# VH-VL binders against Riboflavin kinase, part 19

Target 1, 134 residues: Riboflavin kinase, of Devosia riboflavina (a0a087m355)
Amino acid sequence: MGIRLSGCVIHGDKRGRKLGFPTANLSIAPGVELPPDGVYSCIVWLPGQTTHHGATASVGNNPTFDDVKERRVEIYIHDFDGTLYGHELNICLLTRLRDMRRFSGLDDLTGQTERDVAQSRAMLAHHALTGLLP
Key: E = the ipSAE of ESMFold2; O = the ipSAE of OpenDDE; V2 = 0.75 times the mean of E and O plus 0.25 times the DockQ between their complexes.

## First folded at step 8 (VH-VL; framework fv_roconkibart)

Design kf01 (from ke03 with heavy chain Y102W; at its last look DockQ between E and O 0.40; V2 from the best seeds 0.00; counts 0 for: pae E 2.5 > 2)
Fold by OpenDDE, look of step 8:
Structure kf01 (fold): chain C 134 residues (1-134), chain A 119 residues (1-119), chain B 112 residues (1-112)
Amino acid sequence: as target 1 above (134 residues)
Amino acid sequence: QVQLVQSGAEVKKPGASVKVSCKASGYTFTDYYMNWMRQAPGQGLEWMGWINPDSGGTTYADKFQGRVTFTLDTSISTAYMELSRLRSDDTAVYYCAREGDWEGYFDYWGQGTLVTVSS
Amino acid sequence: DVVMTQSPLSLPVTLGQPASISCRSSQSLLHRSGKTYLHWYLQKPGQSPQLLIYLGSNRASGVPDRFSGSGSGTDFTLKISRVEAEDVGVYYCMQALQWPYTFGQGTKLEIK
């Protein structure tokens, strides 16, 4: 159940941070097959912790800002404000929420991100109720 | 103090390419997006796009997509704008400008580079 | 694209008198954060544009307090309480909420 990935946290997009959604880019090892591009609800295990956190993940490039040329995994960890650069994170992608898309502006980007996070939280809550969370 | 110094005026033939440089100083080059605008003689301002000096990521206005290329030399805090397949209506003063704190305003501008395209 | 419309396009003003420039956007420039992504620039003769007002009503560093920006939604105004000779130039409004960034046509302020 779910797609497990592991990667080292590297520097991400500063615009996301500015908009209130600081993300962590995961450097996935070469050869690891990534799932289809899109936004996912996911869970993440922080270093040294056994309890997972909810997160919203994007898989693919950044068609709006073109900051990433290759496919990457970028995660927004819910209710977490720490820094994880250089740390290895384990994540589990659970539900695919939508396709990647190009945004028309800051309001469009912020609005969709808020919707994604809300939907991710809802999916995580559903998984918790159904016993699907690890 | 923050300064953006652009390369000198260019005269090009139609079909040629032009590459304008913008050297930044007085701040951390990688901390701010660099935007490019142009202004045809006696006309208003036109946004061309931006480049993220930290990641190299670019966003181009649709009008210039496929014809403009933003590049960097971070070792000398310099941004470049290359416009290819030049035509007469590309004649303009081209500006680089620093975007202030990702809020979409340009707080510092280069002095401008006149590019003249004529046969 | 968001269309920015300035009025007037030509603004002759007597020294010491107030001036007002209107800028309208085809779409609201109010971000959900509460910020308004409307900026004003001044391009003095023979110079590069310079930031005047950012995010609707904030004066840029070094900008005299005789300049003020106001408005909301789609209707914005730049006011100069008392015009000075150094205020001559072309004023531009610009929206930065939608991509591409778009400028108004410019308002040329001249001294009568």
Scores: ipSAE 0.591, ipTM 0.870, lowest interface PAE 0.8, mean pLDDT 93
Fold by ESMFold2, look of step 8:
Structure kf01 (fold): chain C 134 residues (1-134), chain A 119 residues (1-119), chain B 112 residues (1-112)
Amino acid sequence: as target 1 above (134 residues)
Amino acid sequence: QVQLVQSGAEVKKPGASVKVSCKASGYTFTDYYMNWMRQAPGQGLEWMGWINPDSGGTTYADKFQGRVTFTLDTSISTAYMELSRLRSDDTAVYYCAREGDWEGYFDYWGQGTLVTVSS
Amino acid sequence: DVVMTQSPLSLPVTLGQPASISCRSSQSLLHRSGKTYLHWYLQKPGQSPQLLIYLGSNRASGVPDRFSGSGSGTDFTLKISRVEAEDVGVYYCMQALQWPYTFGQGTKLEIK
């Protein structure tokens, strides 16, 4: 069920943290096929754990770097505020919530993020996720 | 000490492109958005857009969409702005500026790069 | 786009006297977090702009306390309690709530 990915946490999004949605920026190995760009409901296993957290992820390319096209996944882990820099995370992308889009400003960004997280939480409440392993 | 040093003045003909560099020092380059502004001679300031050095994501003001490209070389802490299909009304001083604390204010500015477009 | 309108556009002032610059936005700059995304800059002759006030009323590092910012919503004021010779230049307000960020037209402060 869903699309399984793993990667190393390389950076956090500092603006997201300022707005109340701290994210982990996950480096995905070259050659791994990612799902279509977009925002997803997902679950995450923290290092060394077999129980999961709910999360909201955005999948996208980073087209502005000249010599390397990085595939990155930014993950807001629901109800978690710890640091994971340098650690490997396992995730499972579940439901695609929407396409990536441009925003008209901070109100638009903040409002959309709140709606995405609310929708992600709702989707996760309706899935049979108990006992799912990394 | 935070410093932004831009490339030197350029003289271009209409239809050409220009690429302005902005080398950052004194801080962690990937922790702050880089913004670009311009100022035509004797005129006010105009925001062109920003780039997130952490993700590479950009936002361009609609006026410049399709003509401007922001790029980075994080290995040398340098941001670039390229403006194509230059017109005489693109003559301006171009500035890079660091966005402080992700709150949309520019706490450090480059010295400016004069780009002159003349026939 | 959010339109920023400054008044006056030209401000001759006598040394030692107060000065006041008005900035009005076409929409509220108050974010749901409670922050007001209005910033002020000074561009001295021959220099790059420098930050004076951020988020409505906070003085940037190294800015003298004779500069103050006030206002909320759509109406904002930059005040200089006692103008000094080093204060000459063009003052800009800027909004950063909506994209694109937009500047006012500038207010040129001169000693008369």
Scores: ipSAE 0.435, ipTM 0.807, lowest interface PAE 2.5, mean pLDDT 87
ESMFold2 (binder alone), look of step 8: mean pLDDT 95; pTM 0.962

Design kf02 (from ke03 with heavy chain G57N T59K D62Q; at its last look DockQ between E and O 0.44; V2 from the best seeds 0.00; counts 0 for: pae E 3.0 > 2)
Fold by OpenDDE, look of step 8:
Structure kf02 (fold): chain C 134 residues (1-134), chain A 119 residues (1-119), chain B 112 residues (1-112)
Amino acid sequence: as target 1 above (134 residues)
Amino acid sequence: QVQLVQSGAEVKKPGASVKVSCKASGYTFTDYYMNWMRQAPGQGLEWMGWINPDSGNTKYAQKFQGRVTFTLDTSISTAYMELSRLRSDDTAVYYCAREGDYEGYFDYWGQGTLVTVSS
Amino acid sequence: DVVMTQSPLSLPVTLGQPASISCRSSQSLLHRSGKTYLHWYLQKPGQSPQLLIYLGSNRASGVPDRFSGSGSGTDFTLKISRVEAEDVGVYYCMQALQWPYTFGQGTKLEIK
C-alpha cells in the first residue's frame, strides 16, 4: 500500500518556482529501487513532524529536458511554503497518475502540472476516506 | 555590472567541431539560465537552447539535438556551446544571453562569436 | 513551432515621427497566469541584440519611454512615439511560451 522512499533535499531546477509549483529534489540512496516512471500522488513527512502532508511526486528523468540520464524523484508539497534543503524527507507514493511526458512549453507544462496536482489532491482525499493512508 | 564575454572568432572546416565560451560576471552565475542563439550573415535570430547553470539541465532546440552540447565551468562562471559536424550553413554569429527571471527574455547578451565554416 | 510574422520588414522613418511594428504569432502567447510571453529586441548595427520590451508591455531597464509594447493573444505592436537616430537597427519580436523560442523575421528601421 504505497511505495516508501527517503531522500535528502537537494538543489534542482528553479524554473518551476515561477510556475507556482516549486519542487524538492530528493537524493535517493544508491541501490534503492525506484518505482516506474510517472507522476504520483503521495504523502510526505516534514522534518520533526509526525503528521503527513499531501504532495505530487514525479519519478523519472523528466524527458522535457535534455541530457538528463538519471532518474530523479521530485515532489511538490501541497499547501507548503518553506525551504527544505539538506533535510531528509520521507515520502510515500500512493497512486500513479500518469506517465512522464515531454512538454511543448510553459503553457503545456503549467497546465498539466495543475491537472496533476488537482488529481493528486482528489486521490489523497479518496485515500483518506477509505482509510488507505499509511 | 552584468557582462557576458565570449571567445574569439573561429574558422572551421566542414565536419569539424567548434566550442564557444561565454564568461559571465557581475551576477551570480548559477542564478540565471544561459541561452544560446545564432544569427547567420544578414539573417535573423535563431534560438538554440538553454542550460541551467545550477543543475546542469539543458533544453536544446530539436534542430540541433545530437549536434550541440552545452556545458559549464561554474568555477569560472563560464558556459560553453559546442557544435559538431559543422557545415557551411552553420556559419553565423553565435550569442550567449542571460535569461531574465526565467521568463524567456534575454536581458544581457554576449558580444557574439563569429564561426565561419568553409572548405 | 510557433511562427512569428513581423510587418513591415523594412521601415523607413523620418526623424521625430512615430513608428509602429506589428508582430503576429501563429498561436496565442497568453499564458494561463495572465502573462504574455512576447518580447521585443533591438539590434543596432554591428551590435548584439538588446532587450526592449518583455512580457508584452514592460520596458527593459534603460529603455526610454518613447518605446511601448502592446497587444494580446496573437497580435502585438511595438511603437516608437518619436524616432531618434539611435533607434536605427533591426527589431525582433520573440515568443517564449513554446519551445523552441522563435523570432520574427526582423524589421529594419532606417532614417529617411
Scores: ipSAE 0.166, ipTM 0.785, lowest interface PAE 2.5, mean pLDDT 92
Fold by ESMFold2, look of step 8:
Structure kf02 (fold): chain C 134 residues (1-134), chain A 119 residues (1-119), chain B 112 residues (1-112)
Amino acid sequence: as target 1 above (134 residues)
Amino acid sequence: QVQLVQSGAEVKKPGASVKVSCKASGYTFTDYYMNWMRQAPGQGLEWMGWINPDSGNTKYAQKFQGRVTFTLDTSISTAYMELSRLRSDDTAVYYCAREGDYEGYFDYWGQGTLVTVSS
Amino acid sequence: DVVMTQSPLSLPVTLGQPASISCRSSQSLLHRSGKTYLHWYLQKPGQSPQLLIYLGSNRASGVPDRFSGSGSGTDFTLKISRVEAEDVGVYYCMQALQWPYTFGQGTKLEIK
């Protein structure tokens, strides 16, 4: 069930926090195959925890920097407002909600993010995920 | 203390490229979008785009798509703007500016870099 | 693109008198969060622009209280209650709700 990934949290896009959707960016090891680009419903296990949180993840082409490409997954953890910089997260991508797209501005970005989170919560509510382990 | 220091003035011929640097200090470089603007002599301000230093994602104003590239060297907290296929109407002062609080306002600006394009 | 229109483009003012600059956007700058994405800058002669007002009405750090911003929809105003010699320069409004960010044409304030 789902696609299991892990990665280290690196500095994220603080814009999401200002808009009410704080995100964690995961640095995925080179050579690990990511699923198709898109926005996913997912679950995440915080460091040292066996219970999970619902989440909404964006999987996209990693931008080039520092002369090496790093693969990235951006995650909004539902109902969580904390910092995980430098920690390892385990996630399971469940349902692909949509393709990635460009936005025309903050209004467009915020509206789409709200819809994505609502869809992710709805999908998670219809799955029997209680007791699932990392 | 937050500071943005840009590279020096450039004189270029039409068809050439220019790369302007913007070295940031006094803050966590990856926490703030870097924006680029230009101002032709005696004219107003024009936004060229932004780069997110954490992800490397960019947004370019459509006018500059295909001619402008924003890059980073995070190890020295430096942003770069490269504009190619220069024309005389690209003569302007080019500014970098830090975007405050992800709210689209520019709370700190570089000193500006004059780029003159003439034959 | 969102068009920003400033009025007047040239504003001669007597020292100590009030000044008012209008900025109109071609579409609303009110975000669904309730914030208004309209910012004001001053470019003094020979200097880089500096932030005066952000998000419609908030003064940037170090900006005197004689500066105030108002407006919420498409009609915005920057007011200076008493103009001082250091206020000379070009004032720009800018919208940051949509990409590309766009500036007004500028209003040159000068002492007469």
Scores: ipSAE 0.397, ipTM 0.792, lowest interface PAE 3.0, mean pLDDT 87
ESMFold2 (binder alone), look of step 8: mean pLDDT 95; pTM 0.965

Design kf03 (from ke03 with heavy chain E99D G100Y; at its last look DockQ between E and O 0.41; V2 from the best seeds 0.00; counts 0 for: pae E 2.5 > 2)
Fold by OpenDDE, look of step 10:
Structure kf03 (fold): chain C 134 residues (1-134), chain A 119 residues (1-119), chain B 112 residues (1-112)
Amino acid sequence: as target 1 above (134 residues)
Amino acid sequence: QVQLVQSGAEVKKPGASVKVSCKASGYTFTDYYMNWMRQAPGQGLEWMGWINPDSGGTTYADKFQGRVTFTLDTSISTAYMELSRLRSDDTAVYYCARDYDYEGYFDYWGQGTLVTVSS
Amino acid sequence: DVVMTQSPLSLPVTLGQPASISCRSSQSLLHRSGKTYLHWYLQKPGQSPQLLIYLGSNRASGVPDRFSGSGSGTDFTLKISRVEAEDVGVYYCMQALQWPYTFGQGTKLEIK
């Protein structure tokens, strides 16, 4: 069981890309209820594809960089390096991994991101084995 | 040619606010973080924080949190630094500087803006 | 905060002679990517700072090859193989691995 969301990929920050974790920002329609702020394991369906990809998603604002005041959804699609700007993506948020946090520096940020992705991959693998993936 | 041109010198009373501008040219303004530093007379450099011109996101040094505000006017490629509740020890030359590719080094600097706080 | 300590703070040098400035950080500046987030700036008299060396050992555009940066972990060195008159000014190291960014005290290079 997960939370399904849909949104158009829009431009976002370039920090993730610089650190090796390029993210896609989803423009979520007004009125759509988002889950609690945090980092999630998730799956994503790329345009025109029926098979899903694993991803790591963040919901909320960015406490470290204060990029936006509004809650946003950013996804890092595992093992994918394409561009998706302007495309509508469907995602399913599965397991909440952690709260949003403030980072002390680049190493802290990078390290946590790596841990998040690793944990997301592990959770996705678990869901696959237990048949919990949609 | 990349240029950062700052506003002119300011003289303020304690308790007042000052707003310094930094106009960028010669590059895509939204592609690079803008950092702010200051330098008290005869002293070293102090980092104040940055703003992301693309998103408007800001990060402030704790020392200035609640007292400094970075803003933008992207239509004219200009960043602003406003410091409120000024004190005499805020007297300094304030610099804007472009952060290259999120690597935290500043390849272009403004000419500096002297802010003098005196009663 | 990461404390940056430069030495010496004053550096009188004879023209044509080499110069060396040390910068020490209170913690390692080595990022897990392998990059070292230590940068060097020069502020000439009456001017804004200018980038000299970035990420430990890379010379910025237009910087003469007589300038070199070296070091790792917590100990870094800026070297000038042969000092010229235009090298007069205050040199700063800066770390950018941790927030806030922090500068060394500065080293004032003067010609004897």
Scores: ipSAE 0.632, ipTM 0.870, lowest interface PAE 0.7, mean pLDDT 93
Fold by ESMFold2, look of step 8:
Structure kf03 (fold): chain C 134 residues (1-134), chain A 119 residues (1-119), chain B 112 residues (1-112)
Amino acid sequence: as target 1 above (134 residues)
Amino acid sequence: QVQLVQSGAEVKKPGASVKVSCKASGYTFTDYYMNWMRQAPGQGLEWMGWINPDSGGTTYADKFQGRVTFTLDTSISTAYMELSRLRSDDTAVYYCARDYDYEGYFDYWGQGTLVTVSS
Amino acid sequence: DVVMTQSPLSLPVTLGQPASISCRSSQSLLHRSGKTYLHWYLQKPGQSPQLLIYLGSNRASGVPDRFSGSGSGTDFTLKISRVEAEDVGVYYCMQALQWPYTFGQGTKLEIK
């Protein structure tokens, strides 16, 4: 079921935090094949836990210095209010919800993010996800 | 003390490019977006876009898309703005300004860099 | 793009008197979070702009309480309760809700 990934939470885009959707940016090992760019419903296992949380992930390019693109995974964990910087997360990407797109402003970004999260929650409610382990 | 120090004035011909630097000090460089604005002589302010020095992510105003590039050298806490295919209406003072977030309240600005484009 | 319209564009005032600057946006600046993304800047003669008011009504660090911002939706006002000599310059409103960010035309405040 889905695409399993793990990685360490590193610094991320500050836009999500100020818009009420704090995200964890994951450093994924080189050579790991990522799915096509897009926004995904997913599940995540927090450090030290074997039960999962629902989440919404984006997979896309992250510009680096010298204009070198590096693909990263950015995760919003549903119903979680804590810090994970420096910790390992295990995730499973499940359903691709949409392509990456450009936004016209904060309302557009926030509105799309709310729709993505709502769609992710709906998809997760319909999946048989009980008993899955990291 | 927070400070943004920009490179000196430039005189360019149409068709050339210019690269303006903005060196930050007195704060954690990666905590603040770097924004670029310009102001033609005697005119108002115009936003050009931003770069997130933590992720390298950029947003460019459509007017400049394809002609402007923002880059960084975090080892020296410096942001750069490069504008290509210059034309006479690009003559302006160019400013960098920091923004704690993408909320657009720029609490510190560079001193400005005059770029003059003339034949 | 969101059009920001300031009035007046020229504002001569007598020292010690109040001043008021209007800013109108072509669309609402209220974000669904409840924040209003309207900021005010002052550019003193020969200087870079400096932040005065952010998110509609919050004074930036070091800004005297004689400056206040108010308004909602599309209509915003910057007030100076008692103009001082250091207040001369060009005042800009800026919206930060939509991209690109856009500024008003500026209001030049001068002591008469």
Scores: ipSAE 0.436, ipTM 0.784, lowest interface PAE 2.4, mean pLDDT 86
ESMFold2 (binder alone), look of step 8: mean pLDDT 94; pTM 0.956
OpenDDE, look of step 8: ipSAE 0.613; ipTM 0.868
ESMFold2, look of step 10: ipSAE 0.424; ipTM 0.788
ESMFold2 (binder alone), look of step 10: mean pLDDT 94; pTM 0.956

Design kf04 (from ke05 with heavy chain D62K Q65K; at its last look DockQ between E and O 0.35; V2 from the best seeds 0.00; counts 0 for: pae E 2.8 > 2)
Fold by OpenDDE, look of step 8:
Structure kf04 (fold): chain C 134 residues (1-134), chain A 120 residues (1-120), chain B 112 residues (1-112)
Amino acid sequence: as target 1 above (134 residues)
Amino acid sequence: QVQLVQSGAEVKKPGASVKVSCKASGYTFTDYYMNWMRQAPGQGLEWMGWINPDSGGTTYAKKFKGRVTFTLDTSISTAYMELSRLRSDDTAVYYCARDYGDWEGYFDYWGQGTLVTVSS
Amino acid sequence: DVVMTQSPLSLPVTLGQPASISCRSSQSLLHRSGKTYLHWYLQKPGQSPQLLIYLGSNRASGVPDRFSGSGSGTDFTLKISRVEAEDVGVYYCMQALQWPYTFGQGTKLEIK
């Protein structure tokens, strides 16, 4: 169930953090096939832990900005405020929530991010109830 | 104290390119977005875009996309704005300004401005 | 793009008298966080712009308390309780909620 990925947490643009949604950028090994661009509900395993956390992941090059040319995997871990730089994370993308899109401004970006996280949480809850979580 | 010092005035021909520098001091260069604005003679202010000195990430106003390029030399805390395919209506004073609030977009420190004159 | 409209464009004022500048936006500048992304700048003659008010009503460092920003939604006002000679220049409002950031036309304050 889902698409499994792993990568080392690296520094990124930290745009989400400024909005109240600190994200981790994952350095995915070359040659690994990424799923279609979009926002996903996902789960993540923190270093040294066997239990997973809920997260919201984005795959793509964030068309709102002009700086990203390569596809990236960026995750916002729900209810987590630690730092993970240099650590290897395993994630599982579960449900694709939407396509990547351009935003008109700060409010549009913030609003959509909030909705994405809410939808991700809802999907994760649903998966938990139906036994679809790995 | 925070200072932004820009390069000197430029005179260019139509079709040429101009590169303006903005050297920052008095703060951690990579902690604040750098924005670029311009002001035609006797006119108002126009926002051109920003660059994130930490990541190199850029955002350009649509009007300038494909013709403007923001770059960095973090080793000397300097931001650059290059405008290509210059035309007469590009004649303006160009400003760099620090964005204190990152996404909040209020500029607490400004460069002294660089006059770019485009004339045949 | 968000259109910023200032009034008046020219503001002659007698020293010691109050001044008021209006700024209207074509759409609300209220962010869902509760912050209002409207800022005011002053560009004195021959100088670079300088920040006066940020996020609607907050005075920037070093700005005298005779300056105040107010308003909400789409209507904003910059007030100077007692105009001084050093207040001469062009005042700009700017919105930073939508991209691109956009400025008002500017209001030129002069002493009568």
Scores: ipSAE 0.659, ipTM 0.880, lowest interface PAE 0.7, mean pLDDT 94
Fold by ESMFold2, look of step 8:
Structure kf04 (fold): chain C 134 residues (1-134), chain A 120 residues (1-120), chain B 112 residues (1-112)
Amino acid sequence: as target 1 above (134 residues)
Amino acid sequence: QVQLVQSGAEVKKPGASVKVSCKASGYTFTDYYMNWMRQAPGQGLEWMGWINPDSGGTTYAKKFKGRVTFTLDTSISTAYMELSRLRSDDTAVYYCARDYGDWEGYFDYWGQGTLVTVSS
Amino acid sequence: DVVMTQSPLSLPVTLGQPASISCRSSQSLLHRSGKTYLHWYLQKPGQSPQLLIYLGSNRASGVPDRFSGSGSGTDFTLKISRVEAEDVGVYYCMQALQWPYTFGQGTKLEIK
């Protein structure tokens, strides 16, 4: 079910935390194929756990100076308030909710993020995900 | 101690391009958005846009879209602003500024400014 | 774009007296988080702008307590309780709720 990915948490909680949506930025190994850009409902297994959390992820571009763009995975773990920096996460991307888009301001950004999270929660509640393992 | 040091003043002819550099020191370059503003002589400030040094993502004010490009060299903690097809009304001091809040628009450190003069 | 309108544009003041600068936005700057995205900058003669007040009323580091910001929704005020010679310069309000960020026209404060 879905697309399984793993990676180490590298950056980024400072920005999302200021806006109420802390994210974990994953470093994905070179050569791993990412799904199409977009926002996804997903589930995540925290280090050492076999139970999962619901999450909302974005898959997008991370341009470099000398290379073609490198895509990134940023994940907001629902109902989670802890630190994951430097740890490996296992995730499963499930349903693509929308394309990536640009925003006109902070209200637009936070409003869309709230809608994405709400849609992700609704999709996850509808799926039979109990008992899935990393 | 945070510093933003910009490249020196430039004189250009209409139709040319200019590339202004902004070298950051005293903080982790990828942690904060870099913004660009300009100020025509005797006039107020105008926001041109930002670049996220972590992702490379940019936003340009509509007025400059199609003529301005923001780039980075993260290995030397430097941001660049290039403005093309220069016109005489592009004569201004150009500033880089760090956004401490990222998306919150409060610029706690500014470069010293770079005067770009466009004249025939 | 959000239009920011400052008043007055020129503000001659007597040393030691209070000063007040108004800023009006064309739309509310209140974000759903409860934060108000209005900032004030001071550009002293020959210098780059410096942050003075952020998020409506918070003084930036090192800013004397004679400076204060206040406001509601679309109407904002910067006050200096006792003007000193070092306060000379151009004061700008800026909104950061919508993109592009936009500045007021500036208020030039000078000693009479």
Scores: ipSAE 0.397, ipTM 0.785, lowest interface PAE 2.8, mean pLDDT 86
ESMFold2 (binder alone), look of step 8: mean pLDDT 93; pTM 0.954

